# Ledger of designs, part 7: VH-VL binders against Type II restriction enzyme TaqI (taqIR)

Target 1, 262 residues: Type II restriction enzyme TaqI (taqIR), of Thermus aquaticus (p14386)
Amino acid sequence: ASTQAQKALETFERFLASLDLESYQQKYRPIKTVEQDLPRELNPLPDLYEHYWKALEDNPSFLGFEEFFDHWWEKRLRPLDEFIRKYFWGCSYAFVRLGLEARLYRTAVSIWTQFHFCYRWNASCELPLEAAPELDAQGIDALIHTSGSSTGIQIKKETYRSEAKSENRFLRKQRGTALIEIPYTLQTPEELEEKAKRARVNGETYRLWAKVAHHLDRLENGFVIFRESYVKSIELFLQKNAPTLSGLIRWDRVAQEALTAP

## First folded at step 7 (VH-VL; framework fv_remtolumab_arm2)

Design s27 (from a2 with heavy chain H99Q)
Fold by ESMFold2-Fast, scan of step 7:
Structure s27 (fold): chain C 262 residues (1-262), chain A 119 residues (1-119), chain B 107 residues (1-107)
Amino acid sequence: as target 1 above (262 residues)
Amino acid sequence: EVQLVQSGAEVKKPGSSVKVSCKASGGTFDSYAIGWVRQAPGQGLEWMGRIIPIFGTANYAQKFQGRVTITADESTTTAYMELSGLTSDDTAVYYCARQYDYYEGFDYWGQGTTVTVSS
Amino acid sequence: EIVLTQSPDFQSVTPKEKVTITCRASQSIGSSLHWYQQKPDQPPKLLIKYASQSFSGVPSRFSGSGSGTDFTLTINGLEAEDAGTYYCHQSSSLPLTFGPGTKVDIK
């Protein structure tokens, strides 16, 4: 909650607003992404964190997605060759490269949304937030520190799945901790309310996503971002409830109990 | 057997450009990187850049950035190195060499192409 | 860029003597150091890769050792055909760089 944090947020939002999202969506939407697990050497998370967090420490300068992907590819030619030969022998180069490009784009968009939550939090809230690429290996996107405890944060895109198949790594390894899902949607409130009216099933779920959408904002290019009121609502919820929270706090509970609380 | 065969000697005027070819035979052309290394008369080895044909990506030493272009044609299994803005300091033997796997040593070398830059 | 230095610049030795050539890197390169032999009017030939691994067809009298910043090429029992210039080369990071070379003559 400082002038420096506010400037960092504004700088990051200018970067996000500069992205040609419509062009990217048209290019990558029809492309089936590479679904093979990437080996450690190909993990783009450290590069994404270095590009965006480290750039903000100095005089900020962000690479656009195409430049980022080209730099990632060029740095990793040896492990990329090994990966492609192992899993995609006989596939065309263009097919595999475009598939990896689409995969990294989807990863980057997800990570940029996580970064926006963190920048908005630091600009607006008092509780300390910790974010680092190592936390992804633990199954979380960030940690928020309350008096005497920490709460795991997982940024959660709109979903209609009824249950998780397995317990999150973070919750499995730390007794008495909570993991809170921070929901977001790319759909407008109007789109979601219309879907709710026409739905035979999931009508209540659509209405709840519409409520989530009301707490989000959009940049000029359509990139969805978190409002100041959103993160302040989450902070209030944690201040009230953190000592009693344990296990997974699902997105629907957050939408009902945190986002509607003043 | 893998063999790299380079184009013949060139004599060029200052300010011109030269394009040297390197044809690979035997082995899989797209399974390795091809680097370019030059050697001025009586001097040591200087790396100029490399290309990975399967990816079409090239990397250059900063000294040559903007003056050198390295390309590859998979259909003819030939790599090219074009150097522009020639001066007498560019008089050297130019070698192409293969890195069997990326970040390995150069295991096979072309015979070299002598480029002389004089008025 | 990573700078490689070699010692000595020049060495004249009698046949069957032991020759030791040192290569030092300006920063740690792990084991990503390779050794080449170049004879007059010929391209370089790979002798040792990854500091200590002999390339195929290279005589056993050639050996390499070292890691990090300090590397050594040893010729145990120099033969007449070993006269030439020896270069070290690092592949740890771009740009790739070579040492200035060590010339070995027989006599």
Scores: ipSAE 0.000, ipTM 0.386, lowest interface PAE 13.3, mean pLDDT 83

Design s28 (from a2 with heavy chain D101E)
Fold by ESMFold2-Fast, scan of step 7:
Structure s28 (fold): chain C 262 residues (1-262), chain A 119 residues (1-119), chain B 107 residues (1-107)
Amino acid sequence: as target 1 above (262 residues)
Amino acid sequence: EVQLVQSGAEVKKPGSSVKVSCKASGGTFDSYAIGWVRQAPGQGLEWMGRIIPIFGTANYAQKFQGRVTITADESTTTAYMELSGLTSDDTAVYYCARHYEYYEGFDYWGQGTTVTVSS
Amino acid sequence: EIVLTQSPDFQSVTPKEKVTITCRASQSIGSSLHWYQQKPDQPPKLLIKYASQSFSGVPSRFSGSGSGTDFTLTINGLEAEDAGTYYCHQSSSLPLTFGPGTKVDIK
């Protein structure tokens, strides 16, 4: 645990706590997101990494979301014009811009949650972690190195789908490697336990998400973050099992076998 | 048998670019990363970057960011390191080397490629 | 970036003597420290990985120890063929870094 990594985590958490989540929800909730796949040139991931991951290497300088979106938009005028003309011909500029803003906000929140896991990991754990936008092309969010191998990490928001597609590129290209889903939920344990009690189906799944929620924390504004105990539990699971792990380790197995109380 | 075989020596003018190849065998592309390390005459070792061919992931030392590009061709099991904007400070022997456990140390090294930058 | 320092810079020793080389990291790196030997006009060769694990084919007179920030490479009974420069290398975080090297000459 590096003093510099602790300071990076603290600085990032102050940024997350400063976000006006309620105003963003009100602004973007009624806006139908742009559903067309974004071409490579419009991918915001490299920009998110540059401003919210690499920015902490020297002097932290975080953009608020609107500033980030404006910066991304201004840098991509040509591919944006091409994209809009192809898929939204006849729509108002303001309409399409707001739709893209809502989409990028949802992407940013997901990526900030992934970054918090990585900052928390570096501040609390001994196993090295790598995060880079290039890993997204391989179907992973981060790579954790054990003495004998590397394990892919995918940060997984609450889901009720039971089928996992084994088409992940990381697993296809590397025999004997593991990819671990790291679960999180925006619901409280109390909300999830109530849903479990009322559930006609998915009752056990709600209870597993409630267990996941017990290992998470919240900032003052409600932003969900990973506890130190959460990442240490994952580290212990990897140290114990890494030589024998292969394939997809789904979120429910992680919740049952890796996340321990307290 | 594990071998890393590099391309031959190069003499370049300031402002030009150089592209060094590293042909790997012995299953290197299936389970290992390839790193690039340079050494100026009479100086120590300096890490430039690495690539994991199976993931297509490359990382660079900040000093070389924007000037270096590391790529890998899985069909020919050959890694490449291209360095642009050459100056006399880039005169060095350039080594490719195989990373065990992707990001750890280097277990096997290429023979080295001498790059001389002279006006 | 993690800075590695080595001591001594240079050492001239007689055959069969014990050589001790130290490597100090600017921050904790666990056991992610590796040692290499480089002879003139040759690439480096791995001697010790993960602070203390000998690489295959490396003579038993070479050993490594340490963890955290302080590491040692020991050659117990130096042979004439051991003349060269020894480098430590950390793999704990990016960018990967090497120590400045310790040159060992034989009298």
Scores: ipSAE 0.000, ipTM 0.362, lowest interface PAE 24.3, mean pLDDT 84

Design s29 (from a2 with heavy chain E104S)
Fold by ESMFold2-Fast, scan of step 7:
Structure s29 (fold): chain C 262 residues (1-262), chain A 119 residues (1-119), chain B 107 residues (1-107)
Amino acid sequence: as target 1 above (262 residues)
Amino acid sequence: EVQLVQSGAEVKKPGSSVKVSCKASGGTFDSYAIGWVRQAPGQGLEWMGRIIPIFGTANYAQKFQGRVTITADESTTTAYMELSGLTSDDTAVYYCARHYDYYSGFDYWGQGTTVTVSS
Amino acid sequence: EIVLTQSPDFQSVTPKEKVTITCRASQSIGSSLHWYQQKPDQPPKLLIKYASQSFSGVPSRFSGSGSGTDFTLTINGLEAEDAGTYYCHQSSSLPLTFGPGTKVDIK
């Protein structure tokens, strides 16, 4: 709710709107993903937080993706050489580098969506929100503080899974607290409603995702963002229910119970 | 056979700029990074910067930032190093060299281009 | 930036003798150290990559060892054609840096 938070959100949205999503999709779509797990030394999360979350000054600026990737690569020449020699023997330098670039781009898009939720929250809501790369180790993206308690936040891209196989780390460590999945989809309501009509399976799930899509906006370039009304609905849900919430609050419950609140 | 062939010697006046070329042959241009290293008379090797031609993105040593520009032309398989604001301290042999795939070491080197800055 | 130091800066060696050149890094660089030979009026030539891996066509008398901050280039049985300046080079992080060089002359 601060002027500074509003300005930060506006600056971040200008950055997101400047991304040439169509060119990136064309460039990276034909590139096979690097599926090997990245070792700790190659984890891009700290760099993404440094460049896109900690750039909090008057009139902050953000690196373009190519500049970000080059900076990440430059800081990690030795562990990259070791990783490449171990897993990509016989592949050309250019081929492996492009594969890692495509992987980091996909990670960056997901993280930018998470950051947009956090920037929008800080600009629109009164409950304090904390975001830091250390929270990823706990299995959460952010922490929201309510009166007398804290709630974990996990930004959840469209999924058709019925339930998690194991309990989240944050919930195991923080007994009596809640973890809330914040849903988003890259599909339009119209696309999802058509899929629901044609579906032999998952028809009801497509309809729920269509409902989620109705609460999202898009920038001029198609980047999906969270509406002010979306985060305010979540805040009202937390204020009303936090004293009684515990365990995992899955995205479908959030869509049904939180996103319809005025 | 891998080969890097550089442009000929240059004699330049102080305050001018020089552009050195490095033509790659033997199928080496698009798959590898190209670095630039200089050596003043009787002195050691000094890294200036590098480019990955497929991306067109270059990295520079801080000492040369603002004075050096490294570019690549994939159609002619040629990398370029342009250095501006020349002084007598820039008199040196300038080498291009290829970074090996998997590796950041230089496996093949150009023959060198002598640049002399004199009044 | 990572600073590399070489020892000795110069040595004159009898043919067939063993030559040892050391390179020390100001911080750990793992195995990301490479050795080059440069003869007068010629570009450098790669001898050893990643501390211990011989480059193609390099005579077996050349070998490298070390990791972290301490590295060694060894020439077992110096030949006349081995006269030149030897440089170490790190590729662990930007900016890339070279050692000051060790000049080897034959008596």
Scores: ipSAE 0.000, ipTM 0.420, lowest interface PAE 14.4, mean pLDDT 84

Design s3 (from a2 with heavy chain S31Y)
Fold by ESMFold2-Fast, scan of step 7:
Structure s3 (fold): chain C 262 residues (1-262), chain A 119 residues (1-119), chain B 107 residues (1-107)
Amino acid sequence: as target 1 above (262 residues)
Amino acid sequence: EVQLVQSGAEVKKPGSSVKVSCKASGGTFDYYAIGWVRQAPGQGLEWMGRIIPIFGTANYAQKFQGRVTITADESTTTAYMELSGLTSDDTAVYYCARHYDYYEGFDYWGQGTTVTVSS
Amino acid sequence: EIVLTQSPDFQSVTPKEKVTITCRASQSIGSSLHWYQQKPDQPPKLLIKYASQSFSGVPSRFSGSGSGTDFTLTINGLEAEDAGTYYCHQSSSLPLTFGPGTKVDIK
């Protein structure tokens, strides 16, 4: 933990709090198109790291989403033309641009949530955390280092799906290592408890997500963030169990065993 | 092989507008951006703006916003730069130039169009 | 906006000498830096793209180097036809900008 890391977290949280989430949700919610996989050349992840992962910068400033999207678009005109001609031939420029804008917004929100975990970790925890766009190719969002070992981190948004059918790339390549899913939800504990009461099949899963929600905070605009107690609970879990941890530690086990102190 | 041919010299009065054309040949007009750069007598190069015809996207330097309009007609492979509210400070040679890799540098340039603003 | 600074403003050099022109950017632009030559009453001509890649037909005596904020154009063995003004140009961000130019004359 450092004063620089604490200041970076505070600055990033001010950026997140400044987002007009209600306006963006209203604008992009009805847009259901452009779910086609993006080629490597259109991957926005390097740009998101460039503009929003600034843990080591003095006086960092963060682009608004529209400015970010315009910069990404202007840097990629050739691969965008190739992509559009292949998948959206006959569609208007406005249609495709808005579809990609909506997609990048959804990606940005997810990545900002992941970055908040990393900023919070650096400000609150002692174990070193590595975050870089290259880790995405390995199937992880971050890497946490302990003496003599390391653990992969995957930030996991609320889900009601069963276990993944295929093994994660990181675990396949690095046998004997651990990958931990870090759960978060955009729903409130009250919303999830109500759903649990009405549920026919997922009642216990809703209650477990409600427990996760109790360990999260919200900014004034509703943006969900990680508490200091949350990341410290994860750090303690890793310190206690790291020598014996291997394979996938799924989100529900993390919620049950690691997130024990509100 | 790629050639950009601009319209001829213009003499304009203060307060009027000028529209310069740039006709492309030998290249794929709709795959590349066309930029406009001006040069006052004895001065350096100043970027005004660009258009990417396939996307219909135009970008302008802030100092020219509100006065400059860059358009393209894909059917005639011609780009246009219209500058309004002319003053003597707008006396310059105006160049069109083709971007390589859509938005990077300029590989081919037009011959230039001299615009003189005087009474 | 990104400001490009060139040095020197002016050079008068003897034939066959090495000429070095520098271009400095006010912020990092990676390799999105391009060099042009302009002769009197002619449009600019592209020499070097992406800091170090020679454009087709450009004599091998012209070379470019650098990345980030510091870039150099080198003419190794200046010829009489190389007299002109040399401009750097960045394409990293809008608005696009040019350096103020370096005028090279032959003694």
Scores: ipSAE 0.000, ipTM 0.395, lowest interface PAE 12.3, mean pLDDT 85

Design s30 (from a2 with heavy chain E104Y)
Fold by ESMFold2-Fast, scan of step 7:
Structure s30 (fold): chain C 262 residues (1-262), chain A 119 residues (1-119), chain B 107 residues (1-107)
Amino acid sequence: as target 1 above (262 residues)
Amino acid sequence: EVQLVQSGAEVKKPGSSVKVSCKASGGTFDSYAIGWVRQAPGQGLEWMGRIIPIFGTANYAQKFQGRVTITADESTTTAYMELSGLTSDDTAVYYCARHYDYYYGFDYWGQGTTVTVSS
Amino acid sequence: EIVLTQSPDFQSVTPKEKVTITCRASQSIGSSLHWYQQKPDQPPKLLIKYASQSFSGVPSRFSGSGSGTDFTLTINGLEAEDAGTYYCHQSSSLPLTFGPGTKVDIK
């Protein structure tokens, strides 16, 4: 782990801790997001990487969400105009802008959680990690490199679905490689254990999510982050098993086999 | 229906600041953005910045960053442009103008406010 | 920043003549180009939006064309009331920028 990576993690966590999550939740939670699929030109991922992943190269300061949204909007005046005219003709400016703002906020929160895993990994682990917006087109969030192999990483928020409808693009194109789901939950272990006790179905799944929650931490404002022990457990799992791993390593297997301490 | 009415002419000393108002009437103040454009005597048009009143968010041309502040008061449907650290180079007519819908073209303009900076 | 260049700088024309004003952008701006007319001691007035769409109430003698980097404003049959300065303006990216203007006088 490098001193630079440690500094980057600390700076990013300071940014996350500064977010007024309660105000954002009150503002955006009741807003139905713009459901229309965004064209390639409006994809916010390159901007999120520019401002929250590459930002530490020269100046370790991160934009607040409102500033980020304004920068994204201003870089895309023409494709935004075309998109809005096509799908929202006659809608108010306020309605469309707030809808897109809510959508980008939800995307940003998910991506910030994903970036925290990457920052924590770089600060704590020895195996190289690659993160880039181009990986999203392959259906993965990051790549971790082991001697002679690479494993796809997908950061997975709490879910109760048992199967994916279709195979991931990364696995379809690269037979014999592995994709590992890295689970996280916004619920506390106590909340999940209580749900498990009351559950008519999914009781075992709630207990497993409670186990995942025990390996997570929280910043002062409640933002959920990955512990050092979490990423080290994943690294050890990969070092031990990478030569034999193939296909989707689903979150529940990761929770059972890779996350070793409560 | 839509009309933008600006405050009156100002004469300022170097080093001072000026705050110009722009009152919108007829249209829905919260359904568009207000931009500010200035014009020095005998010169062309120069964009300074814009505000989206419903969100209070403003963007500025880099030339004016740190000197200009654009604000809006929804209750009075009025936008403001404050420029600090005035020099004789800031002598100009200052216009407010409406960005139509989500677009950045200007459909309606205020009458302009002459600001003269002299000692 | 996107730089807009206008040609000619100045034009003196006889009534009923055709006037053409060119605006060139330093990089492609699609159709995000707007034309304004400014008369002495008055604010600018929108004539053409998005390269070719006439604004409400603008006389049919005014038309716009072009895309990418090259745009033209045409006044087909100049009237005395058309004397003024004409500006192009791009809305493709921030900062918003204007051309230097073309002054049209009547002989």
Scores: ipSAE 0.000, ipTM 0.420, lowest interface PAE 12.4, mean pLDDT 84

Design s32 (from a2 with light chain S32Y)
Fold by ESMFold2-Fast, scan of step 7:
Structure s32 (fold): chain C 262 residues (1-262), chain A 119 residues (1-119), chain B 107 residues (1-107)
Amino acid sequence: as target 1 above (262 residues)
Amino acid sequence: EVQLVQSGAEVKKPGSSVKVSCKASGGTFDSYAIGWVRQAPGQGLEWMGRIIPIFGTANYAQKFQGRVTITADESTTTAYMELSGLTSDDTAVYYCARHYDYYEGFDYWGQGTTVTVSS
Amino acid sequence: EIVLTQSPDFQSVTPKEKVTITCRASQSIGSYLHWYQQKPDQPPKLLIKYASQSFSGVPSRFSGSGSGTDFTLTINGLEAEDAGTYYCHQSSSLPLTFGPGTKVDIK
C-alpha cells in the first residue's frame, strides 16, 4: 500500500520495540488492578487514540508509558479526585495511583496490539480500514470496508473458553453484518506445540493456537506483532467470502479458513 | 498549624539561576502538594508549577518549561524552585503555597522571596 | 488555557457598603474556583474555596456564589481592614490560572 502507511508502521514498531516489557511486568504483575468501574471521564481510550493512532497525522513522537500515564492523570485531576474520594475512602493516593497505573498499563498493551494490526493492515492491504474510539462504543475495534459492505473486526487474545457469551453490541444493532475475531497469542509456536503434545483434552485447540502463533512475529523486546502475511490472508478471506458472511466469525474458523491462504 | 518559611531575598545577574527554598511544617508535608506562584512588581499572580511529593510528580506552566525545576525533599520537609536563564522579566516576588485536596486551591502561603535581576 | 476575567478592575468604597466582584471563566470550570485576598506587602490569603465554601477563620461578611463560568465574591459591610486586591483562581485544569485582580480601596 502507501509509502506513508509503511513509514507509519515502521515508526510505531520502533516505539513498541523501545518498551521495557520485562521491567513493566515486574513492576505491575503483583499489583491488583482497581476493580471499580471507571466513569466515562476517566476512560483512557480517547487518549490512547490521540497519542498512538492520531499522532502520525501531526507527526509527533509517541509517548512512553510513564509519560502517557502522567499526562492522563494530570489532565483528569478533577474526576480522579472525585472517583478516589467516593470509592477509595481511607486508601492512600499513592496506593490508588499505583493501582490505576497498573490498570492503564494492561489496557495500553492490549490497545497497542490492536493498533499494530491496523498499522500493518494499512501498510499491506488494499481494502480500507477504519479505526476510531467511537467504534469501541459499538463493540468493535475496527471496520474493514469491502465492495458495498463492511465487516467489524475484534482483536482476540488467546482463549480456551467454549461458553457462549452475550451477543456483541455491533451484531445486536446491525443484523446481517459480520464480526470477525482476529486471534493472537503471547505464547510461541514451540510452547503451544509442546502443550498440544502433552494435552489429554484440548489438544486440537492448542494446535490451532500454535498455527495462529506461526502467523505472528516478535520484536526484539518480545512484543507480539502481526506479520504482513497474516493481514494479507485475512484480506483474501474477506474478498472471497464477505458477501456471504454474517454474524460472529469466531477465531477458530478464522485460524482454520483464513490463515491457510497463501 | 501549617507554616511555610521561604529563603531570603536574592539579587542575580542576567543569565544566572536562582534556587528558592520553602520549608513546611513537618507533620503534613508529604500529604500535600506545593505550588509556586510569582508576582512581578505591581502585577497579578502567575502560577509556575507544583510538586506532589507523595507521587514524585511535578507539573509546570508551559512558559516556564525548560527553565524551571521544582523538587521536594521529604526528609527535611522542604520544597525547592530553581529558575534558570534569568532576565529582568523574572524580577518578582516568588511564593510557595500548599494545595488543599492535593490539586485544588492554596490554603497556606509562604512569606515570599524577592528575586531582583540586575538591569 | 482557561482565562479568568474580573470586574471591576478597581473600586473605591465607603466603609459598611456592599462590594460585589465578578469573575468570568472562558470555559466551564464547575465549582473549581477559589478566592484570595492580598493586602499590600503580604502574601495572598484564602477566603473562599469551591466557589462558595468559606475558609476557616474568614469573617462572615465574605461570601461566594456561582458555578460554570460566572462567579461572584461579595463583601457585605466592607471594613477598613478589607482594603486590598482580590483574585479569583481556577483549579479545574492545568495550567492553573488566576484572574487579573480587583483592587478595593477605602474612600
Scores: ipSAE 0.000, ipTM 0.385, lowest interface PAE 17.3, mean pLDDT 84

Design s34 (from a2 with light chain L94Y)
Fold by ESMFold2-Fast, scan of step 7:
Structure s34 (fold): chain C 262 residues (1-262), chain A 119 residues (1-119), chain B 107 residues (1-107)
Amino acid sequence: as target 1 above (262 residues)
Amino acid sequence: EVQLVQSGAEVKKPGSSVKVSCKASGGTFDSYAIGWVRQAPGQGLEWMGRIIPIFGTANYAQKFQGRVTITADESTTTAYMELSGLTSDDTAVYYCARHYDYYEGFDYWGQGTTVTVSS
Amino acid sequence: EIVLTQSPDFQSVTPKEKVTITCRASQSIGSSLHWYQQKPDQPPKLLIKYASQSFSGVPSRFSGSGSGTDFTLTINGLEAEDAGTYYCHQSSSYPLTFGPGTKVDIK
């Protein structure tokens, strides 16, 4: 129910607002992340869903990032030892641990933003949303169910890279379905508008990201969150267009066509 | 075979610090974490923190954060627990104990170190 | 913080009786629940790990059961040497916590 969903959102936003983001960014920003692919047993995604997504269904309790990382590390000592010995034989454990800590922090922040979209959607919208770690294997973050169809959701952080015409795994496996990119940016509208004015290339892209930023909000500590109006605009777009949507609906189309209503 | 041997009893003044040692034998440092648990006279058990010697990783219970430091010396296979800012509320028996599966329960315990804080 | 509640607080029993001690967690802890026995002026001794697995050398009269939030330690046929305080302990999340203890005395 919407009342339960609203309480879950408020509890999660309180958790997010309590994070000392400035201290975390000072600590992890200069640290190069571990680039080696993590084996399945080291995947932190199930832990993130257990502690942050599903916690509000059972008990409203969230671990701080340091406690979360320590808990993840301790439950995986043997596979971590094997991973470190195989790929970082000349490095100290302290060095590798800090690199993995930085990597998990970046993953956690991204996933918390994704979870906020889901919590906001459940509190504000009528269309059902499904989220589960298994969907990550298909290259999607969530599914939104419309009358007679389902649309894949991919939360898309600000990017300026050209996209290849290759299809996402979800779209390759399920022809005739749609995947929509849900854009967000950590920059303010003012920052992006200034970059657009100074840009030799990408000026239009900066202006589109500035438009996206206008539809986002920030907590007291600077954590970027989705407004109620943002998710309602997406819901309206899906309700009007879902029967005709197929393939990848890119972030720039979403910004131009979906994020136009007040 | 597995033994944890702790340092002797201590009597301390309020405001001082105490450092308790726990010497492990029988392969304890190769695959295990060492935890610290205290027990005030006639009271229950209270977990303070633990260290994984091979990683140098220590975690502390929130109420002791900033007052407790747990360290390990691989060369002597000895773990240490240092508690600062002592008050009469810190009068207790302090145990070191070996965690099975690194973070779960405790299979072997030290004999305990009595710490008395008196003015 | 996960709070563990034990019942009863105290039990005085005759040898050969069955003793049942319960431990309840404030939230689900799966099977990450362990049981210890402590005798006066001695450190605790592990009896049962992971809710139901007997530790090596522990007499077969001790058994554990339960999962989630409700756990039980049973002593089937209490012996005189079983007098002591029994503690449950959760290892599901930090900080690790213990129950308040159940004291078992012999009549």
Scores: ipSAE 0.000, ipTM 0.377, lowest interface PAE 15.9, mean pLDDT 84

